VH-VL binders against q8mxu4. Designs and how they scored, part 14

Target 1, 107 residues: q8mxu4
Amino acid sequence: MCDRDDCASIASRCTGETIICAFVESITPPKIRDKTGTYELKCPFAEGFTMEIGDLFLFHFVFDGSSEKCTRLTPIPKMLAMVYEKLLKDLRKAKKEGKMIISPTAN
Below, E stands for the ipSAE of ESMFold2; O stands for the ipSAE of OpenDDE; V2 stands for 0.75 times the mean of E and O plus 0.25 times the DockQ between their complexes.

## First folded at step 4 (VH-VL)

Design b10 (framework fv_satralizumab; at its last look DockQ between E and O 0.50; V2 from the best seeds 0.00; counts 0 for: grease 19.3 > 18.9)
Fold by ESMFold2-Fast, scan of step 4:
Structure b10 (fold): chain C 107 residues (1-107), chain A 123 residues (1-123), chain B 107 residues (1-107)
Amino acid sequence: as target 1 above (107 residues)
Amino acid sequence: QVQLQESGPGLVKPSETLSLTCAVSGYSISSGYAWSWVRQPPGEGLEWIGFIYHSGSTNYNPSLQGRVTISRDNSKNTLYLQMNSLRAEDTAVYYCARDSGWYDFYSGYFDYWGEGTLVTVSS
Amino acid sequence: DIQMTQSPSSLSASVGDSVTITCQASQDISDYLNWYQQKPGKAPELLIYYASNLETGVPSRFSGSGSGTDFTFTISSLEAEDAATYYCQQYDNLPLTFGQGTKVEIE
């Protein structure tokens, strides 16, 4: 898995599974943004998902070594954006210090 | 490509109100990002003034003591800065910049900057 | 407010030299630090964001590293066009704060 679960680090050889909390920046081309940066998806947003620019989601990605597949979208209330940002920052810090392993699977 | 262009009066007297505009092209300010103002006194460093999010939410540097208002006109794709009670130490080049922050996230990095407009506060 | 202390205030080096600038935060800012280049009479330009990520279009000779309170910015092989003032900036918390700047002069 990636050393960081965020938009900036996803571009640097992320393999396996990741969970990223991000806003929809653009539909065409498909882009998401978080506090660390912007990631342009290599694949279009999956059909069947309703999303608008500015919507906040947990994006569950699986990487095949060259591109991502979004396997799950979990909507997050916009009013809680700062709460989730701080939580993910703290989780990334704990993971880096070896105190936590963050699984890409929900359960 | 995204371009920002500041404009203003150039010279303002002490105790007056400064009004600056920032015309944005190549991207709709209502569509995303935060939009920040940053100033730089001649020969000195950078000071963040404040931002407005695409949602309309604003936040200001407390060092400016409530003297600043940032606003926008989506139909003109333009940002505004007002600063009251001007003093000589407010003399600076004023920049507007696109800020990577998103709705309700705090400011981030500045990826596009205007050319800056010099404001001199003098009698 | 988070204070950013930048060192040195100025340096002089020759084309081809490796140059390092440091930035110290008064408290832990995780990786939320950016580096800008400002040439005389011009607006600042983003070089590095989120501590170590190179902005698109920026030459690979520029790099950033560090986390927490101690950060470094390196130019691996100085070019004549690199004569400029360089600023670090934290975005962990508001208000945003910048370092004092480091002036890089070419001999």
Scores: ipSAE 0.462, ipTM 0.823, lowest interface PAE 2.2, mean pLDDT 85
Fold by ESMFold2, look of step 7:
Structure b10 (fold): chain C 107 residues (1-107), chain A 123 residues (1-123), chain B 107 residues (1-107)
Amino acid sequence: as target 1 above (107 residues)
Amino acid sequence: QVQLQESGPGLVKPSETLSLTCAVSGYSISSGYAWSWVRQPPGEGLEWIGFIYHSGSTNYNPSLQGRVTISRDNSKNTLYLQMNSLRAEDTAVYYCARDSGWYDFYSGYFDYWGEGTLVTVSS
Amino acid sequence: DIQMTQSPSSLSASVGDSVTITCQASQDISDYLNWYQQKPGKAPELLIYYASNLETGVPSRFSGSGSGTDFTFTISSLEAEDAATYYCQQYDNLPLTFGQGTKVEIE
């Protein structure tokens, strides 16, 4: 199953697929931002999208230990920023307590 | 690079209105970050007053919300704090700071601070 | 409101010592905790955000750990310039709240 990260946790990620809900902070260099901090992207974006500072996206990444790949960007209404933050917080709490919650997030 | 500088009166009387300014350089206050005011009574800890988002939307500490107004002038890149009905307990060093809030969302850590300005409320 | 309690209120230590400051939240705040240093007559300075992330340019002798309600700040080898008051501060919920501070002195 595809993981979920935030700007803080993705910085140390080396493997797997993950999704981040974050705002665009900068275009050059490309940086994204959420409640946990800032992350500078190492990958080009998918075709067909332009990024503007202040836009909110779901960023889908794949890591193979040597590089990150940006496989998908999904625009998200800004009002949902706090919903996605709460969902990640709840998922992490459930994992720490040994509970498993399957909750696909779609908009 | 980002710099903040508070200014205002050093001495004010009880029941009067405090007006402080915070001049910001090296970053536009309308670009994305939020901006907070924080105060520190002499010899005491820190108290968050409130913040203003890049859009102008505000949030205040509930204990102060009836007396405090935070505003800005984007053309001067300047933040303002107004506090009415001053009392001796409002004596403090007042700081402005860049808040980690972004595009009207989040808030909570302060990566750039002004030097602070002491305000004494006394007869 | 979330109360933040620091311990100890003050300490004295020698250059080269390891010092530890704790911060307890009155409720679960996840990792939304920051640490600031304030030298006499100066503004506070952000050292650590999101419990363990070192702010850019902050020396590596500073570190933070913890999650939930219990957090720890450590200076691994005290230097004379580290004489200051240290504050924890939560940002899980508004209003933002600080601990009472811990004064660190060089003996």
Scores: ipSAE 0.676, ipTM 0.883, lowest interface PAE 1.3, mean pLDDT 89
Fold by OpenDDE, look of step 7:
Structure b10 (fold): chain C 107 residues (1-107), chain A 123 residues (1-123), chain B 107 residues (1-107)
Amino acid sequence: as target 1 above (107 residues)
Amino acid sequence: QVQLQESGPGLVKPSETLSLTCAVSGYSISSGYAWSWVRQPPGEGLEWIGFIYHSGSTNYNPSLQGRVTISRDNSKNTLYLQMNSLRAEDTAVYYCARDSGWYDFYSGYFDYWGEGTLVTVSS
Amino acid sequence: DIQMTQSPSSLSASVGDSVTITCQASQDISDYLNWYQQKPGKAPELLIYYASNLETGVPSRFSGSGSGTDFTFTISSLEAEDAATYYCQQYDNLPLTFGQGTKVEIE
């Protein structure tokens, strides 16, 4: 698996899953943004899901080696943006250092 | 293409207030990004002063907090820096730059810079 | 504040040489580090963002690596036009801070 937990690195095509905390930059086309940059999603946001530009979400992505699939959107209060960024940073560090005890499985 | 151009008085006396302007072209300052001021004393390194987000929110370097105000005029697409109680140590080239930061609390890299304007604080 | 320490403060090298500059952060800043080039009398120019991403238009001889606290900037084959002062800059946390700079001179 490659490091894909931010917008700058999500373009790397490898198998597995990741969670990205990012803001909605645009709806059409669908773009998300975090501290590392912008990523244009390869599929539109789910129908019936209410979101606005500037909303913060956790994006669960599954990669099949050629494209990403957003399987889940979890709304996050904007005030917690830095909290989740730190959480993901810590998670990334733990993974690199081989300190992960529980590995999530794809749903 | 995005362009920034600083302008200022060049010479300011101690204890007086510095007022700088940054004219931005090629992009609307209210449409996105953050817009920073950075200064560099002669022969020294770079110091971030603060920035204003496209939303209008501001953040300042705590080292300069209380002396600095960054503002903007969207109709003129112009940024402003005001610094009070100038000291000799405030002598520097002052740059305005576009920050990759977009939403509040975000910042990033400076991809576009002005040419800078020298401000000398001397009696 | 996050302190950024560059090494060396200055160096001299010949055209064609490989040049390496290091930047150390006082705390873990993940990959939130940029590199700038500043020539005398000019404004800084962005070369690398997010530790290893080459800015558009920047020659491929420039590269960046590292994560956490230790970062490296490399010029694989120095050219005369590369004479400048180089700065690292973190954006993991406010206030934004720069390294003290590394002056690169061409022999």
Scores: ipSAE 0.499, ipTM 0.880, lowest interface PAE 1.4, mean pLDDT 91
ESMFold2, look of step 5: ipSAE 0.637; ipTM 0.873
ESMFold2 (binder alone), look of step 5: mean pLDDT 91; pTM 0.938
OpenDDE, look of step 5: ipSAE 0.459; ipTM 0.875
ESMFold2 (binder alone), look of step 7: mean pLDDT 91; pTM 0.939

Design b11 (framework fv_satralizumab)
Fold by ESMFold2-Fast, scan of step 4:
Structure b11 (fold): chain C 107 residues (1-107), chain A 123 residues (1-123), chain B 107 residues (1-107)
Amino acid sequence: as target 1 above (107 residues)
Amino acid sequence: QVQLQESGPGLVKPSETLSLTCAVSGYSISSDYAWSWVRQPPGEGLEWIGFIYHSGSTNYNPSLQGRVTISRDNSKNTLYLQMNSLRAEDTAVYYCARDSGYWDFYSGYFDYWGEGTLVTVSS
Amino acid sequence: DIQMTQSPSSLSASVGDSVTITCQASQDISNYLNWYQQKPGKAPELLIYYASNLETGVPSRFSGSGSGTDFTFTISSLEAEDAATYYCQQYDNLPLTFGQGTKVEIE
């Protein structure tokens, strides 16, 4: 099972719905960048979205063990993204110090 | 495609202020990434100085005791480093680099580096 | 600040040899570690990011492994062009810190 952090690395390959926070690196081919690197998406951008390089998105991935599919791309406000990332960093630090166990914030 | 090129005075006297520039081509510094400065004294290892995000937010190495300012000019696609109260131990090759940085308080890996500019602090 | 310690400080080996250098963090940094190569008179070049991810265009003879506090960097079959100083760097916490470097010399 996947780590229960709200924003996972694309490299996690978690089965089921996985959310990652990433920037658009390239439209064609479709690539996103997070802290662990730049990754080419299995699904194209375009349908329902206007995207530009540098845009920040929540990427919803479904990994079925044999392939990755992204089912939805949701833009997130930059201010919210900054707060979210800071919280994840603080939670990881607290976990290392034995002060807190990281858990999902929403059902 | 991304290229970075540092420039500076080469020789600076103790107690003066150092001003360096980093011209970036092939990528807009305002669109994404963090942009870092790293230095290397002759024959020694690497020391991270600080970064500026595409948003304009900055973060600096506390070891430099508030002597550093990093700024940018988006219209010229250029980064700047200012360091005051120079001393002999600030002699180093200064690099600018593109930082995979994520959010205003993260740095990551450095995927493109300038060639470096040598700064000698000597009377 | 997180201290990064590399071992050995220098090594000498022949073309075709397998060489390994290590990097130890003073505290748990998960997988947030990069490896750089620096040839004399040149800027550093990224080889490995996120402990084990090979940067695009980097030869497959380079590899990285480890997590937490202990990391290794391996060149599986040394080439003459690999003579350089190699640095590890953590990005789990600011300030970013580098190891002292390992000089690899070709016999």
Scores: ipSAE 0.006, ipTM 0.625, lowest interface PAE 10.1, mean pLDDT 79

Design b12 (framework fv_satralizumab)
Fold by ESMFold2-Fast, scan of step 4:
Structure b12 (fold): chain C 107 residues (1-107), chain A 123 residues (1-123), chain B 107 residues (1-107)
Amino acid sequence: as target 1 above (107 residues)
Amino acid sequence: QVQLQESGPGLVKPSETLSLTCAVSGYSISSGYAWSWVRQPPGEGLEWIGFIYHSGSTNYNPSLQGRVTISRDNSKNTLYLQMNSLRAEDTAVYYCARDTGYYDFLSGYFDYWGEGTLVTVSS
Amino acid sequence: DIQMTQSPSSLSASVGDSVTITCQASQDISNYLNWYQQKPGKAPELLIYYASNLETGVPSRFSGSGSGTDFTFTISSLEAEDAATYYCQQYDNLPWTFGQGTKVEIE
């Protein structure tokens, strides 16, 4: 059993704007991991947002429908930040209790 | 205290363009969430049309073959749906709804819906 | 697109009965399934989100279970006010898709 997440898969991205839930696997180069695998982003993480390896974050992606390339990566919408601290603490507690499987490179 | 209210022409002719309005009260549409349109043909199920995110970005159901535009007016706190090249099968009750987009910790869902407005496409 | 299939299409039951509706996804959607109730002439109303979580203000007689591709919705003791059409909806990938609906009639 590999790393798990409770969010939509990055492999199912749509044209325009989508919210993707993924674990931060690496900051430089920027990599995220979800239930379908690890992905190296072609766009850097947006400024003004603090990320830690192994944390689960909601990412706001803007895609060019024709090119299939990430055209913009922005932090989660500000309104979702209201629930961020609790979600992050719940996930860290689950890791400590052995409920989450952590890859050797994530944590 | 969030309320959505649709309005529209009721009757539209085939090949014409449908224009619907959704007035939102109790929450600023530019402050958060995605705002969706969903339709329901008489006696049938629900079909998601598309959404506009609070940032202004849009996403549409591919089944509608690019016939749809969703827009907004932040100063009026209002959403709009425009659908071109109407056919009889576009006859439906049209709803606007707030899409939480994972805001409630676990998953996204539609938490507030308008009452719906019936659009009949006939000659 | 993810196809959602409900069973049965309709049913009739008496007040006090237990009613079960099933929903099947054409591919694995994890727990990203919602259940809505729609009464005649009204908009749909959320009852259950993320497969098994009861929305605030919804009576405890409603419950959901399942994961992956197979999901179940149960009304443990049917009330007259429960006469409605019930829809499942996947929130795993765009476009959002709904089941065809199950009509529950009271005898």
Scores: ipSAE 0.005, ipTM 0.573, lowest interface PAE 13.1, mean pLDDT 76

Design b13 (framework fv_satralizumab; at its last look DockQ between E and O 0.56; V2 from the best seeds 0.00; counts 0 for: pae E 4.1 > 2)
Fold by OpenDDE, look of step 5:
Structure b13 (fold): chain C 107 residues (1-107), chain A 123 residues (1-123), chain B 107 residues (1-107)
Amino acid sequence: as target 1 above (107 residues)
Amino acid sequence: QVQLQESGPGLVKPSETLSLTCAVSGYSISSDYAWSWVRQPPGEGLEWIGFIYHSGSTNYNPSLQGRVTISRDNSKNTLYLQMNSLRAEDTAVYYCARDSGYYDFWSGYFDYWGEGTLVTVSS
Amino acid sequence: DIQMTQSPSSLSASVGDSVTITCQASQDIDNYLNWYQQKPGKAPELLIYYASNLETGVPSRFSGSGSGTDFTFTISSLEAEDAATYYCQQYDNLPLTFGQGTKVEIE
């Protein structure tokens, strides 16, 4: 219902899930950055995972209407940033057209 | 706060080379973002010229490719625009602006602009 | 290049009126669309970024909506100081391109 698949709009409170491709801007506090802006994460990064500023990740977020939970963190080679940007764009379009869902848990 | 200030010759002859300067204050141009040049002919719309990332990588509008060079001096926190083979149609107000670009990957919106400097190409 | 077409090219309205400007992209640009205000003799000023995000410090009477190819910029209640030319700009692909502008005059 609401757009949450980017840093600029992730702060919007709504339910559901989304996938965001973003760079790590800072670790303390945890901030991610994409083409749209920066977002400070309200949930911690996965334990045992090492990341550096400038690393690219896919973030799977689940929203309960008031906060987000990062359910999956997937490192992405930086060289594939444009590929994933396009994939996510296509995914958004497919979802909007009712042709695809983001994950098996998506509605 | 971030501030940008363009400066230039004001008047340039056809076929000559334009050299503009953009002094940036309030933020280090080598720290983050992209830094763009945009121009606007009198009474017309806006045209993106190109940008330089905080890393130093550049990207230019293909319409101006081959004539434009964007550079910087980190020690002076200053951006430069060079445009060769000027024509009358290059007459415009030239702006420098901060671009939301990041990690040499993105370019987006311009959140800070200089006041612009008018460049007139005339004999 | 992605062509941005604004409508109308100019309009005149009274203080208090609602004003709507449209911008159409030649291809799907997702929501990578910004709106700028340029007053006479001044540099453009960012009002809306990423289709609908209000830039910090910008009055709430300004808003943006849309995605894909069709976008809308709205001034809910026009003020005298809003006399300006407004531009849309896409950043989905390089080169960055602007609409031709919409001149808003106050009656």
Scores: ipSAE 0.502, ipTM 0.888, lowest interface PAE 1.4, mean pLDDT 91
Fold by ESMFold2, look of step 5:
Structure b13 (fold): chain C 107 residues (1-107), chain A 123 residues (1-123), chain B 107 residues (1-107)
Amino acid sequence: as target 1 above (107 residues)
Amino acid sequence: QVQLQESGPGLVKPSETLSLTCAVSGYSISSDYAWSWVRQPPGEGLEWIGFIYHSGSTNYNPSLQGRVTISRDNSKNTLYLQMNSLRAEDTAVYYCARDSGYYDFWSGYFDYWGEGTLVTVSS
Amino acid sequence: DIQMTQSPSSLSASVGDSVTITCQASQDIDNYLNWYQQKPGKAPELLIYYASNLETGVPSRFSGSGSGTDFTFTISSLEAEDAATYYCQQYDNLPLTFGQGTKVEIE
């Protein structure tokens, strides 16, 4: 499966695919934010969405060595924000404890 | 830059109601974040009182037993703290602060603080 | 309520020393821990959020580490202006709670 990051952990990513649930903090420059911090995107927001500051998305990223590509955005109703935050927290905790194998380059 | 400034009475009597204001400049309190009140008794540590989100939703420290009301006036960009039934142990420096909390159910860290205002509860 | 216990309550050190402060949470708080500096007569100032992230403009001699229940704050080379009281604060769950503080003095 695809990894699950947050604004703090994605800043260090250089390879693989990952999904992050975050709010739009700024459009110019493009910034996203969650409970762990703020991340300035290296690429513009994906086309085809009407985005406002404060909107919540799942951001799908692909990293190929250091190049960041934001390949998909999935709008999330704000009432589900806590559900997704808890899911990401649980997945990161399981990875830290060695309960799951999460690969940046899944086979 | 974002600036917060508390104001209110320096001396209040027991059993009275404390009323404090926090003037915010450089950011609209209705745009984002949560806005907190925190207090510090002289020579002691910090206690979170509660916050109001940009949406107007509030959360309070249950240790204050329902004595607290946090409110705002968006047109004046001003936060208010009301605390009823004051006691001597409510003597403290009162701060307002911006909480990085983005949603009504989560909170973060306090990145901007006011200078604080001392409130003394005595006869 | 999550109780935060700091150690030591106070310390005294010379300019150039490395100093460490510990903070223990009464339950697992993941990485949702902040560190603040408060100089006499002034408001607290955020130094570190999410256990290890330096706030913008904070000198690199300050660092934080840990997760779960045990956290460490370090000043790698103490400077005279670092004389202050330092507080940890958790944001995993409400009510938000602070440690009791650690007073750092220059000798």
Scores: ipSAE 0.251, ipTM 0.767, lowest interface PAE 4.1, mean pLDDT 85
Fold by ESMFold2-Fast, scan of step 4:
Structure b13 (fold): chain C 107 residues (1-107), chain A 123 residues (1-123), chain B 107 residues (1-107)
Amino acid sequence: as target 1 above (107 residues)
Amino acid sequence: QVQLQESGPGLVKPSETLSLTCAVSGYSISSDYAWSWVRQPPGEGLEWIGFIYHSGSTNYNPSLQGRVTISRDNSKNTLYLQMNSLRAEDTAVYYCARDSGYYDFWSGYFDYWGEGTLVTVSS
Amino acid sequence: DIQMTQSPSSLSASVGDSVTITCQASQDIDNYLNWYQQKPGKAPELLIYYASNLETGVPSRFSGSGSGTDFTFTISSLEAEDAATYYCQQYDNLPLTFGQGTKVEIE
């Protein structure tokens, strides 16, 4: 599993999968931001989605050596944004402590 | 570069309402980021007051007991702070700052600050 | 509210010295901690965000470390311009709270 579950951490490339709850800061170049900082994607946003600056998504990334792919975008309802971020934070803590073994970007 | 500049009355009396202005240049306050107010009593530490997001939603420190309203004027690129029922304990330098929090519930680090404006509450 | 406690409240050191200050949170805040420098009569300035990330333009002699409840801020080789009060700030939960500050004086 990838230990990179937020924008500040994902800037360091890794092998594995991760889910980041973030909003679109810029479309060209593609940038997302969360509570930890800004991350500029190495891959374009997934095709078929209309997105605007300020939209909130769960970004599902897969890292394979030097390659980065954003495999899924899941829109988060504005009213539930805080719930989703708290859930992801709790999942990160549980994974780190070994209490819960979970693959966050399993498809 | 992003610049913030506070202005206010300097001196207000107890029980009156404080009105402060923060003029922002170099960045549009309606684009993204949150915009926060922070105060500092003379010789003391920092206290967060509240923020307004680019969307217009606000959040306030409960310690201020509902006395605070933060608003904005997008056409003037300006932030406002109003605080009612002033007490001597509200004497402080008031800062506005750009807050890395972007969505309606987030607040983070403050990367640009105004120079601050001193407000003295005295009879 | 999350309480932030800094130590020491003040210190005096010479140019070239290594200076360390600490910040303790009343509960686990993960890495959601920032450090600011405030010189007399000036606004605070961001030095470190997300516990250990150096803000752009900030000299490399400043560093931050720690996670959970215990955090450290270090100036590896003190310079005369570093005379200031330093504040930690948590952003894990609202309301945002600051430490009481550590005053660093040059002798």
Scores: ipSAE 0.193, ipTM 0.747, lowest interface PAE 4.4, mean pLDDT 83
ESMFold2 (binder alone), look of step 5: mean pLDDT 91; pTM 0.935

Design b14 (framework fv_satralizumab)
Fold by ESMFold2-Fast, scan of step 4:
Structure b14 (fold): chain C 107 residues (1-107), chain A 123 residues (1-123), chain B 107 residues (1-107)
Amino acid sequence: as target 1 above (107 residues)
Amino acid sequence: QVQLQESGPGLVKPSETLSLTCAVSGYSISSGYAWSWVRQPPGEGLEWIGFIYHSGSTNYNPSLQGRVTISRDNSKNTLYLQMNSLRAEDTAVYYCARDSGYYSFWTGYFDYWGEGTLVTVSS
Amino acid sequence: DIQMTQSPSSLSASVGDSVTITCQASQDISNYLNWYQQKPGKAPELLIYYASNLETGVPSRFSGSGSGTDFTFTISSLEAEDAATYYCQQYDDLPYTFGQGTKVEIE
């Protein structure tokens, strides 16, 4: 299973449709890094979308069984990264303490 | 490749203010990560001092009693550490390091370190 | 603050030996623990992050395991260049805290 309290790794992602977060490691060729290593994206970054090394993104992977996995990018504003970090830590802490927190979505 | 280099005065007198710099190359400090200072007294262990996040927000170790300020100059790609009211116990090698914690969104583990600069506090 | 306690404080072993160091957290830190190697006169170097993930470029003889409050670091076949002090570090909460270190000496 995926670890939903933290950024999911590419290596540990759930089969099929998965949301992960990772840092941009290289633009050309397109590579991202998460907790398990550096991975080359099989789809190019979206046309007209601006990215720089070190940017944090949410990636949506879709696997159809016959094609390479293709990513869609949802960028996280750098200035808000600390807010997301605290939210994830709070959810993890509440879960460990037996408090039932209902997440908005669980893909 | 990312490189960090600390520099400082070497010797500081008790009650004075310490000023250290950390020059970063190979990566823009405003573009990502947190950037930490860590110190190590001679023959002793490691103590985290604080960090500055790439957005400019800072967090400090409460054990330093509010004596420290971490800042940056994005145009020079340089980090700074200021520590007030120095005493002999502040004698240590001071390191700057990149803080790359994917599980905490930019904070948690130190993947690149400077070579360290020794600061001796004595008369 | 979260306290990190390492055992032993020092050890001596021969090239080819298997060496284990332990680290205990004063509270549950999940997997948010790193291991560093520091050779005399040098900066620390990251070996293991997230309790068990081997950093890129680090030899496979190094490994980490554990979760919660009890962690282990193992060198499966000691080499002469492994003579160093090893530190654990938690990053579950601020301030980050380190163990006191374990000095590994080669006989």
Scores: ipSAE 0.006, ipTM 0.617, lowest interface PAE 10.2, mean pLDDT 77

